# Designs tried in a protein design chat: VH-VL binders against f1miw6. Part 18

Target 1, 251 residues: f1miw6
Amino acid sequence: MPHFAKPLLRNIITRNLFNSIKKKQCLQYLQTLRTLQYDGFTTVYFGETDIPESLVTGEDFSDGYYMPTPTWCVVHAGGSQGWVPWKYRMFLRDELCIKQEDNLFFEFCDVVKKAYGKCAIVVKERRRQDATRPKEGKETEAQAHVPSVVNLTSVTCCPEVAKSYGHKLLTLPSPYNYLNPLDSAWSSLKWFIINNRKEFCLQSVDGVYSYQYILFSDLISKGIERINLSKWRTITTKVRRWENYYLGKLS

## First folded at step 6 (VH-VL; framework fv_acasunlimab_arm2)

Design s01
Fold by ESMFold2-Fast, scan of step 6:
Structure s01 (fold): chain C 251 residues (1-251), chain A 119 residues (1-119), chain B 110 residues (1-110)
Amino acid sequence: as target 1 above (251 residues)
Amino acid sequence: EVQLVESGGGLVQPGRSLRLSCTASGFTFSDYWMSWVRQAPGKGLEWVGYIYSGGSTYYAASVKGRFTISRDDSKSIAYLQMNSLKTEDTAVYYCARDSYDTSGYFDLWGQGTLVTVSS
Amino acid sequence: DIVMTQSPSSLSASVGDRVTITCQASQDIYYYLAWYQQKPGKAPKRLIYDASNLETGVPSRFSASGSGTDYTFTISSLQPEDIATYYCQQYDSLPYSGLTFGGGTKVEIK
C-alpha cells in the first residue's frame, strides 16, 4: 500500500495549512522536476545538517541548553543513485563566515556533470529575504556574487553557475520539506552517531585539533557510508510516492 | 547534546493556571513539530496537543479551550499554558519531538515535569 | 476518537520466553501505529513505527506486525533489560481527531 493513498499524507497536507500560493509553488516545483526527469536530468538533492559535538561525545551537561557545544555543518548531496561521488564537506559553524569556499558549488556542479550529466539540483527554500527565482531575460538575471550565510544552506548555490554546466537549480518550497530525501538521510546519520559514538572519542591532544577533527570525521564518514545505494533508493521511492500524492491533490 | 528539558511543574490549586516550558538544544528547533504528552501517576500515556513549525495547534478534546500550546523559535522553547486546572490534570507532562515526515509519532522526549493539582 | 485496546494489562514471563502483546483499534488505522517502551521513572522510547518497522539500534528480538484493526508486538526471547511497560499509539486520526495510546502492558520477570 503506497503512502500517498494513506490518511497520514492527507493529515500532513491539512495540518500544514497550505495556502493557494504555496500550493501553486509546490505544484510548479513538482511539474518542473518531473519534466526535467523525463528529459533525462538526474535529480540530486543538495543540502546541509548540523551536528553538535555533544551528539558525538554523548556528554551530559548540567546546563546543556545554556552551554552550547561547538556545532559542525555537514554538506553533501544524494539521490536515487546514492551519495554523489563528491567529497562531502564539514565546517565549524562559528567559522563558516571565514572558511566558506568561493568555488565549492562550481566544483560540485563540475563533479555531478562528469558523473551523471545534466542534473536537476534541488535545494531547500531559503529564508524569505534570501529567496530568489531565475529570470528569463538577460537584463533580469541575477549576477553571481557571495551572499550572506543562510539558515538552510552554508554554501552559495548560484543558478547561473548550475546553468553554465547544463544543470537546473530548483528550490523546494517551504513547508513541503517532506519532499526532501536528504532529511531522512540526515536522520539516519544522526541515529548512527548516537548508536556508535562510544566507539569514537573526540579528544584534544595538546591542542591538536586536526586529530580531534579526524576522529570526528571518521565517525561521520562511517555514518554516511551506512546510507548506501539501497537505502537511498528506499528513501527516494517514498518521496516519489509523496510527490505523486501532492501532484494529484494540488492540481 | 540533542535534548528537551521541561520546567515549570509543581503543586497548584484547582481552578488556577500554570505554564510549562520545554527548552530544546542540539537541533534546529524551528524545523520540528512539538507535542505535549501527559501521564497520570500509575496510569498510561495521554496525548495533549501539538504545535507545528508554522505555529498552528491541535488539542485533545479533554484540554481544548483550557490549554494553549505556543513556541518561541528564537529561544528554542515550546510552552504549555494550562488554565482552569482540574484534579484530573495531575500528571507528569512530557515534551516530545516529531518531524514532518514522521508526523504523529515521537523520536525525542524530555524527562518530564510533575504537575499536581490538589487543594 | 479512535480507541486503542491493548492486552494483556500485565504479564510475567521467564528470561528467554516469547512475549506477545496485542493492540486493537476501533477502526482501520492503515498501519499508522508505533510501539513504545517505558522503564520506571523514564520517558518512553520508540521501538517500532508504521506497524512493523524497527528503529535503528533496537535489538532484533523486538518485532511487530498487523493490519487493519489488529496489531501485535513480540519479544522473541525476553531479556532482563526488557522489563518495562509497552504502549501502542495510533496516528491515523490526525487531523480529524487526536492521537491515542493503548492502555499499556507491564512486562515483568517471574
Scores: ipSAE 0.000, ipTM 0.388, lowest interface PAE 15.3, mean pLDDT 77

Design s02
Fold by ESMFold2-Fast, scan of step 6:
Structure s02 (fold): chain C 251 residues (1-251), chain A 119 residues (1-119), chain B 110 residues (1-110)
Amino acid sequence: as target 1 above (251 residues)
Amino acid sequence: EVQLVESGGGLVQPGRSLRLSCTASGFTFSDYWMSWVRQAPGKGLEWVGYIYSGGSTYYAASVKGRFTISRDDSKSIAYLQMNSLKTEDTAVYYCARDSYDTSGYFDLWGQGTLVTVSS
Amino acid sequence: DIVMTQSPSSLSASVGDRVTITCQASQDIFYYLAWYQQKPGKAPKRLIYDASNLETGVPSRFSASGSGTDYTFTISSLQPEDIATYYCQQYDSLPYSGLTFGGGTKVEIK
């Protein structure tokens, strides 16, 4: 039987409290999601993944020195109906603060409303935490009564924008990634890239290596396309099993 | 302007029925979950029930089986059908809009309508 | 149902006084608590949500805190316009169980 130092014991107690809070958040998320599904909302998972160019080339070093690898952020959404009929976006992470599309979420909400009607749009908890309280300087009455907007790296997801199209925006607690079918889709995409990356080559132009963007985007597009409706149904069925497990275990 | 207006309250005898209406304006009614909350004269607030955007309902134990909540999104109206009324049902009935992103706390209330159940 | 016990039921205080109201849940509600102000003849107005978050436009003299089963609402310097009944409300039990309010605290000038 181990003996713990006082700081280690404190860390264990703090972790247990955090886990209890997260379990409660997960239960509330699942109960809300099921209620929306019973009310006729189509569930759509919206998110992003990082594709380092080194995943495509298989290298983190070039010609005997360390070369920083550019990382691409891919944004898409899907559910039991397959990928949404919306063209996925791809942004270079170095440029995300200046290339973020201000109207992207508006376009997304419009597209899924036309395709599915009212949707429960599920996004992951913010990676970069804002202040826990909403900024008091906001003028809109609706903004005063809603949580602060949820920001993905490349996209600002505003609950009020979703609402204006008849949608409900839900945030999935961070430690329950297996309740997000999009993570399985991203894993399938990365597996496809690793096994088919011979299609992508770095080429020398005037003595400087440059990336073949067209080949890179084509490889990603092929990987996304391979995650067809049948695969999505399999993924979402597995998520449903985990949801049922957690609803029983946490309640 | 964003508002809720209740109507249909009045004097009714025990054992009878009464229907309350809550008319919404200034917002997309179909996006919101609606609740009914009542307050007996000089007493505290008591939650009655709620209805989600697709029509699913839940009721307080004190009214379950007697009260029914429904909605007509095309008219932006929520209804409370009260059957088998008891003197204990005498209260001001408020229509309240649930928070959009977090269900269960209220960001908009009507002014209330008085229901008196007396012989 | 989660039972909300609010205390005191009523209090009398002078303008400028610090007023404290407590709310105890029969089980852990994980910060899912709101506080409402109701003036005579009017509908309730929400002042606090998620146990400690102040609504936009609500004066800074209002504050709230708490965790687990024990929650507190405070008016740091009571003003005449603050005379009202205050209610706590839990929303931890949704969507399958009912919402519950505390019994209310009537705040008045003696």
Scores: ipSAE 0.000, ipTM 0.392, lowest interface PAE 17.3, mean pLDDT 77

Design s03
Fold by ESMFold2-Fast, scan of step 6:
Structure s03 (fold): chain C 251 residues (1-251), chain A 119 residues (1-119), chain B 110 residues (1-110)
Amino acid sequence: as target 1 above (251 residues)
Amino acid sequence: EVQLVESGGGLVQPGRSLRLSCTASGFTFSDYWMSWVRQAPGKGLEWVGYIYSGGSTYYAASVKGRFTISRDDSKSIAYLQMNSLKTEDTAVYYCARDSYDTSGYFDLWGQGTLVTVSS
Amino acid sequence: DIVMTQSPSSLSASVGDRVTITCQASQDINYYLAWYQQKPGKAPKRLIYDASNLETGVPSRFSASGSGTDYTFTISSLQPEDIATYYCQQYDSLPYSGLTFGGGTKVEIK
């Protein structure tokens, strides 16, 4: 019946429209990226990854109960040339709200300009890690019941800042984040942590990391270094093949 | 505990349909690309299809147009919808997680579920 | 599609023997090759990735090498627990064609 069929049809239409919009955005992203590459821009993927305490300590939270635990945010960038010659950043999520995001991105743009010249800086569509729904909302009821939980923030990448250094900032549409080779690098880092965490145990006290911070930062540094130029070339070559496939298929 | 569990296998007649499920636990399912791989009795491994974290799919020529892979990230489940089944589709069907590091090889496998297509 | 030819299809060797399995691709696969071990009644387990990288926790008696179209997997000193079927798998074809496995090599002890 039309009266009962309309809500289901609306859902299908909405999903199809969303997918169509995202495919067009992806095609536009790929066409822009290739144009910039042909014009001599170096492609650099800039992003962050969250490393929850359970991954570091080996605690198993797979039971499906959502627990707010201390999380480390690692910020870096890389591409076919390897990791950029910029010191990666590492923060407790609680510390990010105090960080001067503008200064960090300004420094980054300056460093990559000196290293590579004009860059096409690729970032993922931003979403709050705690958000479980497509709609952006203020603090959830669960977060509101934990008074010590601070609002988390992501590093801000301003297009005008990038432009002032001769760069172009591009946003890779969700759900096409698998076209970002940095995500593969982050997975390698997390697997390194899992395989080496026996030699590192981090325990929080009242939600604050103790003196094990130094050991953790060393472990992260070792994991990042293991993702060498050869690994980056392997990762970016596969991304390039996917890009070529989609450019042919979506056009 | 990181694991994949397949279900939905069984005996089905040629020309009919069957849907397999793969339930994931212990990891962030939405971050991973998922594959289905099958193995006919006494034979080797054959890749069936792939679904990316973004929902895009890719299929082996032998099943293209008949099989559909989908996922429900909210439930951490991947599906294999098998239509127009043939006797040659008889196999143990494995759900496998792609290694995100380089894509295209597998680091976690389910136990497998048997599908028998026979009259 | 890329065809993977694995040889031999089966072999029988004594404990302590060196066992060699080869995998030939119909075209250059640029080191995009993994090796899996499948014990009877169980799912496959990855031992090697990117042609020569040994998975953590896998015994050092397992090794692999190769380039271009020709790849080799070796067990330097065969043990009873190594009874299994071994498969190579290429992933160079993505996204232009699908993933392909070799036909498998059944390894048994005399």
Scores: ipSAE 0.006, ipTM 0.479, lowest interface PAE 9.3, mean pLDDT 78

Design s04
Fold by ESMFold2-Fast, scan of step 6:
Structure s04 (fold): chain C 251 residues (1-251), chain A 119 residues (1-119), chain B 110 residues (1-110)
Amino acid sequence: as target 1 above (251 residues)
Amino acid sequence: EVQLVESGGGLVQPGRSLRLSCTASGFTFSDYWMSWVRQAPGKGLEWVGYIYSGGSTYYAASVKGRFTISRDDSKSIAYLQMNSLKTEDTAVYYCARDSYDTSGYFDLWGQGTLVTVSS
Amino acid sequence: DIVMTQSPSSLSASVGDRVTITCQASQDIHYYLAWYQQKPGKAPKRLIYDASNLETGVPSRFSASGSGTDYTFTISSLQPEDIATYYCQQYDSLPYSGLTFGGGTKVEIK
C-alpha cells in the first residue's frame, strides 16, 4: 500500500489548521478568564460526568440477553474554594434529554453569587464532531447548528441567565480538557467508587439469602467528600501553572 | 479488566529505530494522560515522556529529538517511536496511566517490554 | 530538571523495625511528590501521593510527610512482604520540565 502520500499530507495539513484554530481559541479563552479574574470574578467550573451502575455494583452486564446498565449523570461545580456549596444533582441518563429543569441553572447562579459574588462560570465545549472529517450518521436531527446555550444534555446553561446574576459564562475549548480541574475531580470520584464499592455494600448476615446491596447515594456522596478543599487547591494550582505556561507560549 | 499491555520490544542495533505500542483496555483511554517510563537492568526508574489527552507531548531531555509519543484514541493505543537508538536506551519500557488529568503521578502500569540496544 | 536525591540507596532491617527513607529535591516542589513500591520483576505500585496521602488499600504502617525540598517515607513496623525498592517521584515540574524519580532505596530484611 504505497500510494497514500497525498491523502495523508492533506489530512495532516487539515489537522494542523484545526489545531491552529483551537490554539487561538484557547488563548482567547485564557485571556478572557484572566481579565475576569483580575476584575474580581471567582472562577467556578461547572459540569457533569456519567457513572454507570455497573461501576457502582461491580456487576458485568455484557450478556447480550440483558438490558444495558443504567447510567447516572452527576452534575456539580468546584474551584479553588472547593466544591460549590450547592447540592450536587443526579439524573438517570435515559430521562435526562426529556426532563431538563431550566430553573436549575438559575438556582446555581443564585447560590454561587451568594457564596462568592460575581463568578466566571466555565463549562466544557460540547462538540463531538471532528471538523476534519465528513459528517456521517443520523445525528442530523440536532436542534441547532450552533446552540445559543451550552451543556445541552443535563442543564441548560444560558449566558443571559448568568449575566442577570452578574456572572460570565465561558466555554473551555476542546481539546484542552487538562485546563478543566473538574475533570480531575471526576476521575478521582470514579477511582474512589472502583476502590470502595465493596465497603458500601449492605450485607444480610442471618437471612435466607446472602446478598450485597450497594448504597449508591452514600458511595457517591463519600467520593465527592473525598475531594476536599486541599485536593481542589492542588488540582487548581496545577491548572493555573498550565494556563500561565500557555499564555506565555501562545501569545 | 483495567489494564495496559506493552509490545514491540526486542534486540536492535545502535542507530536504528523501534516502535513500542501500549494497548489499553477497561477504561475510557481518551480521558487519560499517558506516560512512558523506563528502567535499565538493575537501575532505577527514569521518566521518558508523556502525552496529554489532547495530544500534546513532552519529553525527558535524554530522549528529546529522538523519541516521539503519539496516541490513537479510536484503538486505545499509545505509541513510543524510538529513533537513533543508543546503548544507554537499553531498558524495560513501561506504559503508565496518569491518575488524573493534571496529576503527573501514576495509578496503572503495564508489565513492561524489554528493549536491548547492542551491536 | 529537578533533581531528586534519595537516601539511603539500600538498607537492611529486622521485621518490626521502623524504616525511614528520605527524598530531597533540588528546589521547592510544593508537596507534589509520590512514593512507589517495586517488588522484583514487577511494575511499580503507588503508595503515597501529594506527599502524605495514603492510597486506598495500602496498609496504615506506610506513611509520609515533608515540605519544601525535604520529604520522608516511613514504614512503622517492617513486614516480610515489604521487601522491595522504594522510589519518590516529583511532579512539581509540570508543565515547565520533565518528571523525575529518586534513585531508589532497596529495603532488605536481615
Scores: ipSAE 0.006, ipTM 0.488, lowest interface PAE 9.6, mean pLDDT 78

Design s05
Fold by ESMFold2-Fast, scan of step 6:
Structure s05 (fold): chain C 251 residues (1-251), chain A 119 residues (1-119), chain B 110 residues (1-110)
Amino acid sequence: as target 1 above (251 residues)
Amino acid sequence: EVQLVESGGGLVQPGRSLRLSCTASGFTFSDYWMSWVRQAPGKGLEWVGYIYSGGSTYYAASVKGRFTISRDDSKSIAYLQMNSLKTEDTAVYYCARDSYDTSGYFDLWGQGTLVTVSS
Amino acid sequence: DIVMTQSPSSLSASVGDRVTITCQASQDITYYLAWYQQKPGKAPKRLIYDASNLETGVPSRFSASGSGTDYTFTISSLQPEDIATYYCQQYDSLPYSGLTFGGGTKVEIK
């Protein structure tokens, strides 16, 4: 009769343990969020998405060939109240770099405090970029375990800054990204771009396209604006139902 | 450009198995929930099941325990494994993409693949 | 399971006529309703979502309204290309139970 190899069994056990840990993290996240909501905190989801210029122009996959294109990072926040009254930001990916910039997060915290009062600011869990590079060091403490995650590449979200404005910063566990309504908003934006990009694609002379960044920015702005209060209410209601499901299933 | 193409349909005898494939192109497949919807000849639409990007699946009562939905994001393919086929499973099977604007309604459909379960 | 009752099952009208189709849910579905058009031999096409929102590119003669358990779909001036079967679909039941479609309304020209 056939038997499983030891490495396969070990891999299954490791995967099951990881899933169990993430289920606990999800339950803790949901319980904390509900407690904050009960205490009068307004929930805002803060995040980023990458928009490659090729999404606007369209790619030719015919022989696996494509031209590399610049990628833009779009940063915004929203919730059941709609997009926050804060101008979304766009950054060219190759211009995002080493230096910490906390002015933007300070500005964000101030804006949402003035608009909503105390907020539960939810950011998506993100694996540390250096997790694939082993760190040199001796194991002097049990805390030699995992470095903390980095939530966004465009903005440094400091818990202490959030706290100074009366906010709470929460991290949504990675395997439960469907609990993040902002991901649905980003998908809607990208779908709008795909369906409306033809009017922003300039016919070239001599086989070359010239893109006006103002047209690209207009397309992005129109897509964001189409995700109105009604759409946000629908998205957040669906997230609320998934939250209720997981609270029942995981507890 | 943006499309779904079903394959794997055909004639099968009752009690046997068949696997359908849905190949996606022109969009980031991993961002979307995928559903299977069927339509018996001359009849209405019936939802079969869905799979979300995290891999969890849900099924209509009529197929639960017999059908399994899976996906391979690296190949941009969704699958419907149909076991213990019955004559009432005869239908055109559509692959459909859930709209991410708000979950649960469909914004892109394939052209369908016919499955005939008969002796 | 949420049951969707659609009426009538079929209708015949003349070009230019106003056509009305209704859809009733067995429980409150909170505007989580879409309407689809299916022409003979083709896949369905979504016309309406969230009970009343018209999809981009869909002619303004199509409209829909409703709340709670009662929903209506209207074609204000029937055109030959509108000959199809129309379906409502609820998505309020996610994630607790499955999606359900109405039985469909076949629209024909007299």
Scores: ipSAE 0.006, ipTM 0.455, lowest interface PAE 10.9, mean pLDDT 78

Design s06
Fold by ESMFold2-Fast, scan of step 6:
Structure s06 (fold): chain C 251 residues (1-251), chain A 119 residues (1-119), chain B 110 residues (1-110)
Amino acid sequence: as target 1 above (251 residues)
Amino acid sequence: EVQLVESGGGLVQPGRSLRLSCTASGFTFSDYWMSWVRQAPGKGLEWVGYIYSGGSTYYAASVKGRFTISRDDSKSIAYLQMNSLKTEDTAVYYCARDSYDTSGYFDLWGQGTLVTVSS
Amino acid sequence: DIVMTQSPSSLSASVGDRVTITCQASQDIWYYLAWYQQKPGKAPKRLIYDASNLETGVPSRFSASGSGTDYTFTISSLQPEDIATYYCQQYDSLPYSGLTFGGGTKVEIK
């Protein structure tokens, strides 16, 4: 059964070989974010998560070989004000992600400007969340000064586009992805799916387990809805406490 | 054999000090966070404090300022230094290993050592 | 501190009975909850983590569920070796408010 990441303080504090470059990147990120917040920017976390069809059907890989199943990519954003009032997107990875919607990030920036005004948009440094520890020593000091331009599988996040709407685009450095409240929201969504999947799973005629697209979309939507404003406030309050801890510890 | 063994418990007078040791074997001690948990006679479990693999510590309010947790990774030992002991500190003290993949819950416990604070 | 209220404080049941224990947090802890079994004179043993995940080697008759503030632990068919005190423990408050255990539930055979 897939494990859902929670803030892994151990992964950051307890690593004796903690990379000084990552420490500098984290401190710079936190200082920049805090300054923007004090200047009136609304923080929104923008990202994606993968929902394998096997997560809905209850398939696990303890017995036999891994058999790839269709994977859906869900794109959304949220913060202390809840989910952004923007229709989340859902793409089939093997089919739709290769088409990439060039104007999606443009639309997102417009929506959050209308809803919140100027925003600090936070995206992850890496395209994927690694289940394993980040490769240490691979990143150079030069990379610490110029945060990576992040392309999500389905979306290109352009700093110039964000700036044209009065926003700032920030990259959250790895391994500090645990400072991203969106990861906690994704974990809650996946936990909801696992605990409610039996209500939406339908066996096909050939013994292949599948679900109607409408039922699958409904399950995802209900899971997202479950992560209400109260839950988002709890998530973001925890992140803020971790941020204050690291600001004190790293500076 | 993967195990934790506590030592150093005994009878001590109020206001005095006592040091407990927790010796680990069978695993890479330096990779794990270590906790102390106590249990007063006939009562429930109470968390005492935490030490991260990097050496940072955190304590329950009831012992903060009086107890200190430390570790010696070269010897695979965690310590609990108890100062200004009170009768309310009477308990069986367990050392516990935090689970590798998740902080805050425990997968390995020692047998416990009894500390009695009385005159 | 987050207060964990566990009920009942004790219960007596027959072999084969379904036993249910509840745990309530004073605030939302998501699913950051573990369940422990402590037999007389022994150290606690973790049975459940992240509210519903069963530890390897633990019999399938043990299960748990819950989220937010309300949590439940169940033994579907009580066995003699299950006589113990059971504790819930939250770990949502790290590192600022510390860890807290429920008061415990003593399970005895009639």
Scores: ipSAE 0.005, ipTM 0.419, lowest interface PAE 12.7, mean pLDDT 77

Design s07
Fold by ESMFold2-Fast, scan of step 6:
Structure s07 (fold): chain C 251 residues (1-251), chain A 119 residues (1-119), chain B 110 residues (1-110)
Amino acid sequence: as target 1 above (251 residues)
Amino acid sequence: EVQLVESGGGLVQPGRSLRLSCTASGFTFSDYWMSWVRQAPGKGLEWVGYIYSGGSTYYAASVKGRFTISRDDSKSIAYLQMNSLKTEDTAVYYCARDSYDTSGYFDLWGQGTLVTVSS
Amino acid sequence: DIVMTQSPSSLSASVGDRVTITCQASQDIDYYLAWYQQKPGKAPKRLIYDASNLETGVPSRFSASGSGTDYTFTISSLQPEDIATYYCQQYDSLPYSGLTFGGGTKVEIK
């Protein structure tokens, strides 16, 4: 209460309890997922990634006079069977508002039911923004921990909707990001973009160089298709090894 | 301030033992995996071993059976017990912080402590 | 163990030059790669994690990319303060085997 009082002990206790709770949630998640897999549920990981236009252009290309780059949110799902046979979505994020589409999750659940039957649909736990995090300035190595992906800010995933199609919706606890194979797929997509971006950035439209969103969409589509069934199986095998490790350590 | 400080280095004869300590401050030590990484004079970095937040250990083949990593979470200290020292063990030994959530990369390093093994 | 081969072992470049360092893994490491900078007499500092993610507070001239077994680290415009040895490190082997570093690349300014 006093201005000079330090709640250090309370903060240490709270952090340790939070970490204990997260470990328990992870164990519960893994046990539930394995039970569903045993019962014939197909596991699909559903999520999103942000692709800023600056990732396409790169710092080497900017002359300092370009307009602020837009950020695209890509929504897709995949698993050991590859990408789901669902048309991925891509939304332009503005700085003040995130687009939401009310019926996407209904469509998704129907598509995966027709393709795979009953599914265990895994989504990442939504993270709160750290309001005290410095935007610029000196930061120690120890304090620099960047979250991978903000999941599902553009799409509402309702457990009751999933259940109506015979699915189960599971939330993967933060911070266990390495239990989500979709994050590896997103890294592969971003690598593909980086490797192919210079050709894209130099294309002209009507005699002038410009960023064409139709070409941006094409680049993303090609990157997604490059992540084939073989790659997905490699990624999901790695996740399975991490799951076995956590099950052994958290039991 | 978040930091790691190594101590216990020095000159030691081949075949003898030495124990290094790594004192942590400014963070919840018990939540993190801790690693030891060494660097021989003028050479590259070599991972030595790690200890999980739960206490289990893993070692590089070059030190397995000779070195032991342990931790005292109540004191925020990690230890490296080095037995049957060889001249090839001469190096600066770094303590480094790792966690399940970082998946094996290091976000905090100590200053290092020099261990010289010679007759 | 997964063997990391880093090249070149050393290079000399001028201020403003683009510098590229490569790491090759003996097997697919699925983006589980970090890059470190070590200045003389100092502990290493991580610049990059998960193959391409830049650490907060690290200058934007540093970047990295790669997939499978082949990874690159780039300094787009070399500055005097960038004189250091750079190391890659894989962590794909966790939790079942040990971590391995590349041999290092010493970067000097001519």
Scores: ipSAE 0.006, ipTM 0.448, lowest interface PAE 11.2, mean pLDDT 77

